# VH-VL binders against q9h9l3, part 42

Target 1, 176 residues: q9h9l3
Amino acid sequence: PRKMVAIDCEMVGTGPKGHVSSLARCSIVNYNGDVLYDEYILPPCHIVDYRTRWSGIRKQHMVNATPFKIARGQILKILTGKIVVGHAIHNDFKALQYFHPKSLTRDTSHIPPLNRKADCPENATMSLKHLTKKLLNRDIQVGKSGHSSVEDAQATMELYKLVEVEWEEHLARNPP

## First folded at step 19 (VH-VL)

Design Df16
Fold by ESMFold2, fold request of step 20:
Structure Df16 (fold): chain C 176 residues (1-176), chain A 120 residues (1-120), chain B 108 residues (1-108)
Amino acid sequence: as target 1 above (176 residues)
Amino acid sequence: EVQLLESGGGLVQTGGSLRLSCAASGFTFSNYAMTWVRQAPGKGLEWVSGISYRGEYTDYADSVKGRFTISRDNSQNTLYLQMNSLRAEDTAVYYCAKVPYRGSGSFDYWGQGTLVTVSS
Amino acid sequence: EIVLTQSPGTLSLSPGERATLSCRASQSVSDNYLAWYQQKPGQAPRLLIYDASNRATGIPDRFSGSGSGTDFTLTISRLEPEDFAVYYCQQRSSWPLTFGQGTKVEIK
């Protein structure tokens, strides 16, 4: 069977007024939640806004950070050929400057059965924090010091497991 | 084979200055962050300073901030540490070290070290 | 600043025995950002383990790391003559980066 991974990224603001989201950290976990990749990444463009309250990125993290081009190559090698699970995963792929096959992409922010288990409207876009609290009885993204992409990737994988059998069957009947 | 060769150590009096160099070979120096770590005689390891692969981000231990300056010349594959206002407490072997792409912020290759002795 | 405290200070063992070295942090080390180094007399440190449990390139599988939060362990399953050295843990969770004070593993 095809291997499955979960990804989460943290972004900083680059470009005019810091409005462009550029990759500054990426974490990838396997099905069991083991960390396959977790590194801080230095964008090639000037950082205008670290977005620290959400990203957890501070300028000190950039001192040892891996160049974007190198990190991207390493990350894409891990993702190639795998089912990739994420939350609002379009943003992660955009930051990676990458298009993953839609048939191999799973987005926990857009899975109706998952929303239904959380007693949420099936077509609503629900936050990772909300779904994790409701369905896993876990608090993530606690405090004001920013998110952990490892924690978030692990939570995303556990959420997908709750609906994996039925959602994979759905996708087999309804190819994207 | 990755090689890091420190030089520029020696005896210097308190208040003096010294510049350490680290010549790098066996890898693409300009693609890697670099670090200085020191070890006082008979003591453990202390992180001193780090610098990003292009040189635009630096940081320092509080004990050396304002006195030491890390820099790099990517065209010459060389890392530097300018040490000013030296104190007896700065006496140590100074290592340069390479930051790997995996586990960044750990240090996978180290030089042989150069001894700096600061006499009172 | 995260202070790392290693125990024991000295571990006296015979070749072939299992060595267990501890590193305790003054506050939680985020995302298991803890490394282990070996330093032999007159040499620079050598990276053994990064991010708590990942062996660095070329490190024998008798070396393993484990732990999370504030408590981390380096295990050498079967000591070889070349393993008698000082071992340091190092965190990269917060700045400044800090090392433990070392554990000396010596021949009994």
Scores: ipSAE 0.846, ipTM 0.922, lowest interface PAE 0.6, mean pLDDT 93
Fold by ESMFold2, last read:
Structure Df16 (fold): chain C 176 residues (1-176), chain A 120 residues (1-120), chain B 108 residues (1-108)
Amino acid sequence: as target 1 above (176 residues)
Amino acid sequence: EVQLLESGGGLVQTGGSLRLSCAASGFTFSNYAMTWVRQAPGKGLEWVSGISYRGEYTDYADSVKGRFTISRDNSQNTLYLQMNSLRAEDTAVYYCAKVPYRGSGSFDYWGQGTLVTVSS
Amino acid sequence: EIVLTQSPGTLSLSPGERATLSCRASQSVSDNYLAWYQQKPGQAPRLLIYDASNRATGIPDRFSGSGSGTDFTLTISRLEPEDFAVYYCQQRSSWPLTFGQGTKVEIK
């Protein structure tokens, strides 16, 4: 009966030499892939590197962006009490300055049964793009204009559904 | 109740200048990005310029770059558009508009508009 | 720059009828970043729909939006007298932000 959502974030480079990843876009979808949240976010500190090739973020996106404090509050209200699915999701939570309970966190980059279904080594860290092509027969992150966090969140949810029964049972037997 | 009230429009000669103001009330102005959109008489809408909530990010339509400057005074809840080197094609009703937190880059509240007429 | 072309230019309908307004983009509008506005004579535009299908606050449920990519639709399920106005689509996928040329919905 616990609700499940998928999240994906895009980050820009801040801090010394642009090495810190700061939140600049967040997308959240429900179990059916419907968009619950999708907004550009203005980090509270100076942007050194937009990382546009991967993030899709440009200066113009910051003109209309929601302040980080406001966006974070809206996002956390959606995430609270839910199972949250992501790909390499620790990076998303770090950018949100947020700690989601491990028991309610699902990371498609670290699910051995999912790798097995893709005919990949169970211990390999596979990209979202690769898993989506192999298991869903879809191409995502096409071109050099950066990723779509909506597209990525939707793909992440669909991938998790492929192993949901098995993985939820595994976690029940092996609590984090 | 969100209210936006533009002022400063009027008749000006080609090459002249005007400064438009937009007085905001009914919301925390300093937490929202703002924009200017114009509409020539009998014509459609054209995005002119936008500004981030603290004012550090701005952008402009190519048709006004170098001539118009958007700014804001968050202590006075006021948005500005400085319009220099005015041309006949700048004749329009100028609206200020608020950017919502959801659907940002759409504009949820608009002022009444102020008419700028540029004559030769 | 993304050019938005609305059709028809004018839609003449009677109250109670269903209105279907189209907006076509010259390039794909990523992530369904397409809004719809209503403008009555002498008034500022009013936001109806954002991101293709989300109703803005206070907008009646007879207004709905759909579509993706290059083709978007605004539907008014049952026209009311107050719905006769000009409707504009607007994209926020690419800069500059652009509006369609408008569809006038008029009584007849």
Scores: ipSAE 0.835, ipTM 0.917, lowest interface PAE 0.6, mean pLDDT 93
Fold by OpenDDE, fold request of step 20:
Structure Df16 (fold): chain C 176 residues (1-176), chain A 120 residues (1-120), chain B 108 residues (1-108)
Amino acid sequence: as target 1 above (176 residues)
Amino acid sequence: EVQLLESGGGLVQTGGSLRLSCAASGFTFSNYAMTWVRQAPGKGLEWVSGISYRGEYTDYADSVKGRFTISRDNSQNTLYLQMNSLRAEDTAVYYCAKVPYRGSGSFDYWGQGTLVTVSS
Amino acid sequence: EIVLTQSPGTLSLSPGERATLSCRASQSVSDNYLAWYQQKPGQAPRLLIYDASNRATGIPDRFSGSGSGTDFTLTISRLEPEDFAVYYCQQRSSWPLTFGQGTKVEIK
């Protein structure tokens, strides 16, 4: 059995029109919800859109932020060899410019049994906020201050734990 | 070994100016955010200013905004604090401190500080 | 700004005793972004703990941090003679960055 971690990243907009999603914060928690990594990250390119309402990122956070290339190395070191759980995790990996093995990836936005438990269509893409409220009776991403990547990573892990046994069995029979 | 050495402190009259320097060695200076923290005689610590590793982003305590300017020269491994319109309450030992990658916003290495005394 | 209030102001203990220092925040410190520093007379501060419970490099095991929200604690399990100093907490959750007023640990 491999160790399991959950990841959540916050991105800001870079590029001429701010359409490029660049990593600005990354949080990683272990199976128990303990924080293994949580840092603000400074993109190599100028930030055009902080997307604060969603990301929670402000200009002040970039003052002490870790350079992207350094942070990426630290994050990849943690993820290597682990089962990585995330919500819509392809966005996180894209921002990290990293590809984790599919067989070691768990995306809570694409787990039909999880949606079923939440009385949602199995093939629908539900938000982390919605699933967390329905299944954990907890409110996340509250207010206008933006997301907490630590909170989101913890919620993601807890959601996955609800369907872990069933889903792991499914994957064993149907490897990706 | 990480070393930070502050200089430029001294006695100055109210309304005067000083420029502090912090010479860094023992680490890749250009890769780390830096900060200034001050301590009035017999008092606690007060964050003054911070600057990102490239110098693109800066921030200041309200008490010094508009009067102090933080900057850096990565080619010289030096951090600066330009202090204008100095006041008596600016009297303090000024420390330069390094910001680590982990726990960024905390400060893992400090210089020995340089004393700034502002008198009327 | 987040105001950090440390207690007690002075803690008088003997070597070998357990020290418990408190840091209370005026509002919640998100993500446990709370650090602890040690400062001895005539010296620069030294980082002990970051993010509430992570020991900085080279810091002895007798130092530990705990807490969340508005209440944080620094514990020295068994005081050594070199541990008598002033201790500061500091938050990085909100700007401006702020320090507590300090707790002096002195020898009884």
Scores: ipSAE 0.920, ipTM 0.959, lowest interface PAE 0.4, mean pLDDT 96
Fold by OpenDDE, last read:
Structure Df16 (fold): chain C 176 residues (1-176), chain A 120 residues (1-120), chain B 108 residues (1-108)
Amino acid sequence: as target 1 above (176 residues)
Amino acid sequence: EVQLLESGGGLVQTGGSLRLSCAASGFTFSNYAMTWVRQAPGKGLEWVSGISYRGEYTDYADSVKGRFTISRDNSQNTLYLQMNSLRAEDTAVYYCAKVPYRGSGSFDYWGQGTLVTVSS
Amino acid sequence: EIVLTQSPGTLSLSPGERATLSCRASQSVSDNYLAWYQQKPGQAPRLLIYDASNRATGIPDRFSGSGSGTDFTLTISRLEPEDFAVYYCQQRSSWPLTFGQGTKVEIK
C-alpha cells in the first residue's frame, strides 16, 4: 500500500448564527482502513449549533475534546507528505484551516470514473452515502444519531480503491 | 513527570458536605480535560464527573447529579469536586485523572486518591 | 448506559502463561472506544490500552488489545510476576462513561 490516508471531519456551527463551520471531530484511516486518528475536537469559539443530526456531535463530546490548536497539529503531522483522500475534502481542509497540495489530494466527490461506475452522471456531485450503497452495497450514516467520521473515512478509502489505478493514470497524464 | 495529588477526603456524616482538591503538576494543566473517578472499598471503578480544559463543559454520573459539582482553577493548576448531601454509598476512594489528547475519554494519569467515608 | 461485563471474574495463572480477558458490552461500542486499565492493590489504576488496540505510552509489548462492536479482549502474552492485578475495561463511546466490574488475575 502506498502512503495514502483518508480523512473525514465533522463540523459544528459557531459564530453569532452558527453559520461558521468549526471542526469538532476528525478521523483518519490508512489504506487498509485502520484508524490512525479519531478524536473529538473543541472549537475555540462557543458552539451555537451542534448539527447533531448530521454531525453526530453532542455537548457531552466536548467534555473530553482535544483543543483545536493541539488537534490540528496532530492531524497535520499525519497528513504531511501523504496522498490524502476525502469526499468533498475542501470542507475538511477548510475546517482544519489547512491546504494540502493539490497533487497529493484525491476528492471522491469529483472523480468521474467513480460516478460512471455507479451509473451516475460523470460530472455530478454524488453523496458519499449514495456511492457507498451503490458500489460497496453498504449502508452508512444510518439512523438519526449522526454520522460516524471513522465509517465515512473508511468508505471513502474503499471507494477510491475501486478507481485508484484508472484515476492515478489519469492524473499522471493530466497533473493538477 | 505528571503528578496528581488529591486531598480533602475524610470522615463526614450523612447529609454533610466535603470539597476535594487535586493539585496537578508536570504538564500544562490548562490544556487538558480532567475527571473524577471513585472506587468503593473492595469494589470497581465508577466514573463520577468530567470537565473540559477551560471548564466550559461538564458532565456527571446520574448517581451524583445535583449533589456534586466539578470545577477547576487553571491559574492554580487545581481540580475540585464539591460534594453536597453526601450518602453512605458515596463512601469511596476518589481519584482525579487526566484526559489525554489521544484516546480522549480514557484516562492516562491518575492520582493516588483520597478516601471519603460517609457514616450515619 | 452501556454495561460492560468482564469475564472471567478471577483468572488463576502462573508466570509465563498467556492471559485472555474478555469485556462484553450491552450494546455496540462505537469506533472501538474501549480502554483497559491495570490496578494493583493499594495503587491507582494505570492505562494499558486505549481505543481497543492502541498501547499506552510505556506499556510493554506483552499487553495487547483487540475486538470491536460488543466483544473486546485484553491479552497478556506471557505473564510476569508484576502483572498479577485487577484489570478493568472502560468505554468512551456513550455517556455516561462506564467501567467493567473487573477481572482479577491471580497467581496459581
Scores: ipSAE 0.920, ipTM 0.959, lowest interface PAE 0.4, mean pLDDT 96

Design Df16
Fold by ESMFold2, fold request of step 23:
Structure Df16 (fold): chain C 176 residues (1-176), chain A 120 residues (1-120), chain B 108 residues (1-108)
Amino acid sequence: as target 1 above (176 residues)
Amino acid sequence: EVQLLESGGGLVQTGGSLRLSCAASGFTFSNYAMTWVRQAPGKGLEWVSGISYRGEYTDYADSVKGRFTISRDNSQNTLYLQMNSLRAEDTAVYYCAKVPYRGSGSFDYWGQGTLVTVSS
Amino acid sequence: EIVLTQSPGTLSLSPGERATLSCRASQSVSDNYLAWYQQKPGQAPRLLIYDASNRATGIPDRFSGSGSGTDFTLTISRLEPEDFAVYYCQQRSSWPLTFGQGTKVEIK
């Protein structure tokens, strides 16, 4: 009944020595994997390190990018009231400068039944790439041109679906 | 109502210079990336240059790089294109275009265009 | 540089007919970053579709876009008199941004 979306973000390095992660792309998909949002975002501060190997962000992407404040408003409007699925999702929320209710948050990097299905220790932190390969037989994040946040958001939703019934029952019995 | 009005076109000799202006109204100009697109007579569309909303990021088509300079004055709601070392192949209608927040890198509003004719 | 090739060059149809316009890319257009524009004589282009299938604000629902990778389609379900124009596709997945050469939709 409650709508569910998956989110993935790509970050660039800002601040001293490029150590701060700032939002430069955000993709949101619905339960069926249809794209609800996918835009490049220009951080308000100077980009020190594009992190292109992983982010896929290049200088040219910033020419047409949406201002962070505007993009954030659009993204939060989509997330409000929904169950939001992500992988290591705290990083995405930090880059958005946003807190989503714990009861509506699902993090595929910390779901013991998902690790169990992958024959991994239940409390290990597994990468999205690893889980997707083991459980969906798909290769994501291929090459050195960077990750696709659309691809990653879609993979995250598919992974959650594998444990959705069990994990939603667990959360109902064990409210966060 | 979004309005974009180009000006500064005209007839110029090869090697000459021309400065195009685009006056913007009906939206918060300083919050949007902007672009120039040109169309040679009887031909299709060619992307020329783009500029980020604060002006700190720019890019150019290879055919104009080093000769054209895009700039903006957010206090005057105006986009500029300085065109130097003009060539016959630069003859075109030049459009100013706005980049939307959704589908960025597509162009949702265009001016009426200004004709630049470069003659030898 | 991604070259966009549109077909047919000219499409001659009557009002009420369905129009199907093709745009093919020389290499894959990432994440469906493909737009469609309409341009009438003496006018600037008008954005119809962005990111392959999203209708721009104020565009009638008879316009629809589809496709992925290298093959994209604009469909006009029932041509109206005002739809006779030149149509361009445009990609934003690779720099420089490029347009197709256009398809002219004209009254038969």
Scores: ipSAE 0.838, ipTM 0.921, lowest interface PAE 0.6, mean pLDDT 93
Fold by OpenDDE, fold request of step 23:
Structure Df16 (fold): chain C 176 residues (1-176), chain A 120 residues (1-120), chain B 108 residues (1-108)
Amino acid sequence: as target 1 above (176 residues)
Amino acid sequence: EVQLLESGGGLVQTGGSLRLSCAASGFTFSNYAMTWVRQAPGKGLEWVSGISYRGEYTDYADSVKGRFTISRDNSQNTLYLQMNSLRAEDTAVYYCAKVPYRGSGSFDYWGQGTLVTVSS
Amino acid sequence: EIVLTQSPGTLSLSPGERATLSCRASQSVSDNYLAWYQQKPGQAPRLLIYDASNRATGIPDRFSGSGSGTDFTLTISRLEPEDFAVYYCQQRSSWPLTFGQGTKVEIK
């Protein structure tokens, strides 16, 4: 039952105006926070906007980046059959052009008990940064280097662990 | 088996030019980023340049910027390093190295290197 | 750039002994993006460890890596005769990519 991993992805902008979100980094950690995967990924299309302020992605990261198709295959191998935990995870899956079974997906941005624990409205969408600070007393996504998807994935897993028992019971009674 | 074979090294005068080649085999060359790393005689390793799998992105050490150009021909499974305005401090064994998918930015396979000697 | 300083410069040991090599970074190496290489005389470097603690393919389990932030360690649990070589650490967290100056493991 603890075949659980947490995922966090960083995206860059592609397309004519950079409005297409393309995968540029993906990090996956196991239940203990150990990194299973962490690589920069090169989108198939030209990058128009690195979105560095949020993504942390720079042009230099693309020099050794893994081709998207290859990376996607590697990532999917890791995710297959696992409970996948993420924050606003639909964005990650969209960027991966992959959809994990809903019954095996956990989105920390949509877990009412987690928000309740953080003294937030249960139906509100709170940021990972806010929840992490409130519940783990840890600052993430700080500095000029941009976001660390490893850090974010680890935080996501730790947040989920706070409500795992309650939420899994809830899901068992109310399967998606 | 992954094989990388450097060539093109030799003796060149200061200010001269040299073009190194790295012939790759045993893997899908066109799917991997590649790098050049050099080692001066009796010294440590120095990253020189890197190139993405399609050649769209390149980067260089400050010591070689403006003088060296990394390129690749995926149809020939060959990596190149054009070296212009060579200096004595460029004297080194030049290795081509493969960038793996896992741990990218590390180098999992290296050639045996080719010696470049720049005379003063 | 991130400067990697390895210590000791030379480590003299006998076969069968435990070797501990240090790599210290001038600033934090993000996400444990630290690799270790082995280079024997007259040979090209060989990747041992990537991302601080992951053994590369085909690397014996007597080699292990640990550490985070600015302090990293390569451990050889029991030295084999073929392990006497120069070892380099390398970071990929910041550009340019940089190597340590190396530690020579020699026979006592």
Scores: ipSAE 0.921, ipTM 0.959, lowest interface PAE 0.4, mean pLDDT 96
Fold by OpenDDE, fold request of step 23:
Order: structure tokens, then C-alpha cells, then sequence
Structure Df16 (fold): chain C 176 residues (1-176), chain A 120 residues (1-120), chain B 108 residues (1-108)
């Protein structure tokens, strides 16, 4: 089995005016799309903005949510030593207050061959939803109920798999 | 070993009040969300209420909303359920249950329950 | 609320046989947020499976969960004498949290 996982996180707003993005859900899937982790997470600070329309997070989700410190530890155990695939993954790592080695990170929002395959400008930042529709003919993030981090993580992994061989070869020749 | 011990159950008249307690041990109580689940005699399980690990967030089943209050004292490792305006249909064994980190919203440890009987 | 309907109401089997229990949801259970519990007479429920297919700590491998969407299954590959009990499914995908009405597995 490949030591590769995909991650997607949902964030809520904390701090003054809710401008601080705090982790409220994290989903991790393996290469086959199997869920390794999926939990709601309770930020240490008071939530000002649930950002429900996008995050899918509601107040009731915080009743049984895992404390951030605990969740972070669990997540890091899963990620350590793995190639981690994500979309705009710097946001996820920031919310996790964690930085994965660049050499082991794959960001599907910054893979030119992926954009090319989707008939998009190579240097453009395309949304996960758009790439998923174009390349996988699948609709994600449908409706106004918020995103599914599991679906997003799975889609991210599937997208990467489309360009894995080419991109890994590129990275081997051009290590970050 | 995780242990949960409910107390406070008993016989009460319709319209009366009762306060249940759940003493927790064998784990860091203050780090875990907790829940109450009840079971009427010979019936199935019904979720009653939940509370986050710091007590900041609570929720209730519609059947008890406005009448029951869930709370906790982390310094005493104790979960509470204040039950007011009790009805006959509230008659049940009341379980306190621990919410795990993985599979949150499931309940990995349960007490043996305390019986509440509401007479008309 | 999501209503969970379990079937059959009663399952009569002998030790060593395979048990298959069904839990059907009135609407889709997102992210496979479905748990299974075992309850023996006079005892509190015990968590068997969480998130449709994950065995809880200490649960024997003869217990397995599967399914997605609205249809979930608990399978006991080979019934042991101690497995005769009532089994409940429970969803955590929407509030309020809800349980199925239970399936009684009894000895034939």
C-alpha cells in the first residue's frame, strides 16, 4: 500500500469578528479513499462564525466534538511520514498549527499537469469543485448545507491519482 | 478502568422534579463529552441530552427540551441531569454514557443506569 | 429526525450460525455515521461498531458492520452463546441522535 493520504479540513471563525480560522472538522482518507479519520473538532476559543454555508459546521456538532489538542495529536500521528495530498492544503496545515515537510506534500491546487488535463491555465488556482467536475465528472459541494470534508478529501485523492506518475517524476527531478 | 455510576433515581409524582448524578472515574472526565440516554421498561434506547467536555455546548431531545437540564462539574468528575415537570412517559432507566474521541456521537462506555419512575 | 428501522424484530438462531441484522434509515446517514450496540438483559448497552464498519475496542472480529446511505448491516459471522442479546443501531449524522428500535437475537 502506498503511504499516501488525502486531507480536508473545515474551519470556523474565532477571535475578533471571527477572522481567525479554527479547525472544526478534519477528514483523512487513504489512497483507496477509505476514511482513516473524520471527526468534528472543538476549537479552544469561542466560535464567532460557524461559516455553515461553506463549512457545514453547526453548533450541535460541537456538543460531541473532540478537543482540538487531542484531535491534533491524532491527526499528526496519521500524517507523520506520509505523502499528504490536499487542495489548497496550506490552509489545512495552518488550521492544524502543523507544517508537513514540503517534499511530502502534494497540493492539487498547484499542479500544472492537473490544470492542463482540465483545460485550465496551468498556473491558475482552480477550485476543487471545478476540477472534480471536469476530470471526474462528479459533483461535490452541492447545495447550501456545507461541504463534506470526506467527499472533498476523496475527490482530492482521485484527482491526484490522475497525475500521480507524471507529477512524482517531476518532483523527483525537481525536489522542492 | 472506565466507570460510570448513576444515582438519584427513584419514584416521583407527575409534575415533580429529580436530579440525577453520574460519577465518573478511570479516565480524564474533563476531556470528554458526555450524554444521557434513557430506556423505558421493555423499550428501546432514546437519546436525551449531550454536553461538551467543558460544558459550553448542550443539546436535548425535543421530548425533554425546556424541562431537563444537563450540566457537569469537572472538578468533581460528575455529570448531572436536572429533570423538572416530570411526566409518566419519562419513566425509564437513565444511563450516562461517555463520548469517545473517535466516532464522536457514539457512546463507548455506559453506566448501569438509574431507574426513574414517574407515577400519575 | 432520522428514523432508524431495524429488521428483523427477532432473529432466532443457533450457536455457530451467521447472524445478519439490518438497519434502515428514513433518510441518508451522511459519512456513514452509524453505530451498533449490544445489550444483554439487565445490562447497559455496549458499543460494537462505530462509523458503520469500525469495531470498538475489545470487540471480537466476528462482529462486522457494513453499509452506507440508508442501509446498514451488522453481521455476526459465527454466533457465540454470549451473543444472544438485543442489538441497536444509532446514527450521529443529524440531530437529534436516534436509535433503532432494536433486534433481538435469541437462541433457537
Amino acid sequence: as target 1 above (176 residues)
Amino acid sequence: EVQLLESGGGLVQTGGSLRLSCAASGFTFSNYAMTWVRQAPGKGLEWVSGISYRGEYTDYADSVKGRFTISRDNSQNTLYLQMNSLRAEDTAVYYCAKVPYRGSGSFDYWGQGTLVTVSS
Amino acid sequence: EIVLTQSPGTLSLSPGERATLSCRASQSVSDNYLAWYQQKPGQAPRLLIYDASNRATGIPDRFSGSGSGTDFTLTISRLEPEDFAVYYCQQRSSWPLTFGQGTKVEIK
Scores: ipSAE 0.920, ipTM 0.959, lowest interface PAE 0.4, mean pLDDT 96
Fold by OpenDDE, fold request of step 20:
Structure Df16 (fold): chain C 176 residues (1-176), chain A 120 residues (1-120), chain B 108 residues (1-108)
Amino acid sequence: as target 1 above (176 residues)
Amino acid sequence: EVQLLESGGGLVQTGGSLRLSCAASGFTFSNYAMTWVRQAPGKGLEWVSGISYRGEYTDYADSVKGRFTISRDNSQNTLYLQMNSLRAEDTAVYYCAKVPYRGSGSFDYWGQGTLVTVSS
Amino acid sequence: EIVLTQSPGTLSLSPGERATLSCRASQSVSDNYLAWYQQKPGQAPRLLIYDASNRATGIPDRFSGSGSGTDFTLTISRLEPEDFAVYYCQQRSSWPLTFGQGTKVEIK
């Protein structure tokens, strides 16, 4: 059986007007929620918008941050060959400039059984915060200090575990 | 083998200036953030300053803000600490330390330190 | 800033004994961003543990870290003669980075 990991990334704005989303933090946890990777990452380009309210990233975090190219290599090494669970995970992969096989990707923002369990429309895109509250009775992303990618990754994994059996069976019958 | 060698310490009068250097070898210096940590005689450790691997991001302890400047020359594999307006309380052994990729914000390699003594 | 308070100030033990060192933070240390260092007399500090529970490269198994939030612990399962030193905790959760005042582990 393939190992599962959950990933959550925080991005800052670079480029003109800060419209380019660049990786600034990445957290990866295993099936049990243990942190495998959690580091601040320094984009190659100058940061225009830290997006702190959402990202939790501040200028000080960039002082000890790992260079993007190095971090990317470390992260990809962890992800390779694994089932990667994330929420709206296409954003994380985009920031990583990485493409994970679709057959090994699990996006909790697009799992109808998960939404059903949360009494949400199956085809709706629900936030991680909402699903976590409804299904795990846990508050994440509280306050205005920004997100914790570790907490978000852990929550994502826990959510997936709720529907893992059903969803894996579904995927086996209906490969992406 | 990672090596960090501090220099530039010595005796200086209150209000004086001193520039510390840290020569790095055994690793790709330009890829790592660096830090200065000091230790007053018989006292504990105090974080002083940090600098990102390209040098574009820096931060300082409140006790040294406005007086100390951290910088680096990656072409020379050297970290610097310019210390101005020195005070008696700045007397300490100053360590340069390497910031690892994993556990960044902790310090995995340290130099042996250089002593700075500020006297009136 | 986050103030780290270590206890006890001095721990007197014999070789072979278990050492338990405490580091308490004035506020929660997020993401378990806490490190432990060892400093022997006349030497530079050495990183032992990072992110609360990860041993640094080359650190013996007898050293272990645990804890979360405001309470962290460094444990030395069986003290070796070379383990008698001062130990510091350090947080990287909030800026400025801060150290505890240290715990001296001395031979009884």
Scores: ipSAE 0.921, ipTM 0.959, lowest interface PAE 0.4, mean pLDDT 96

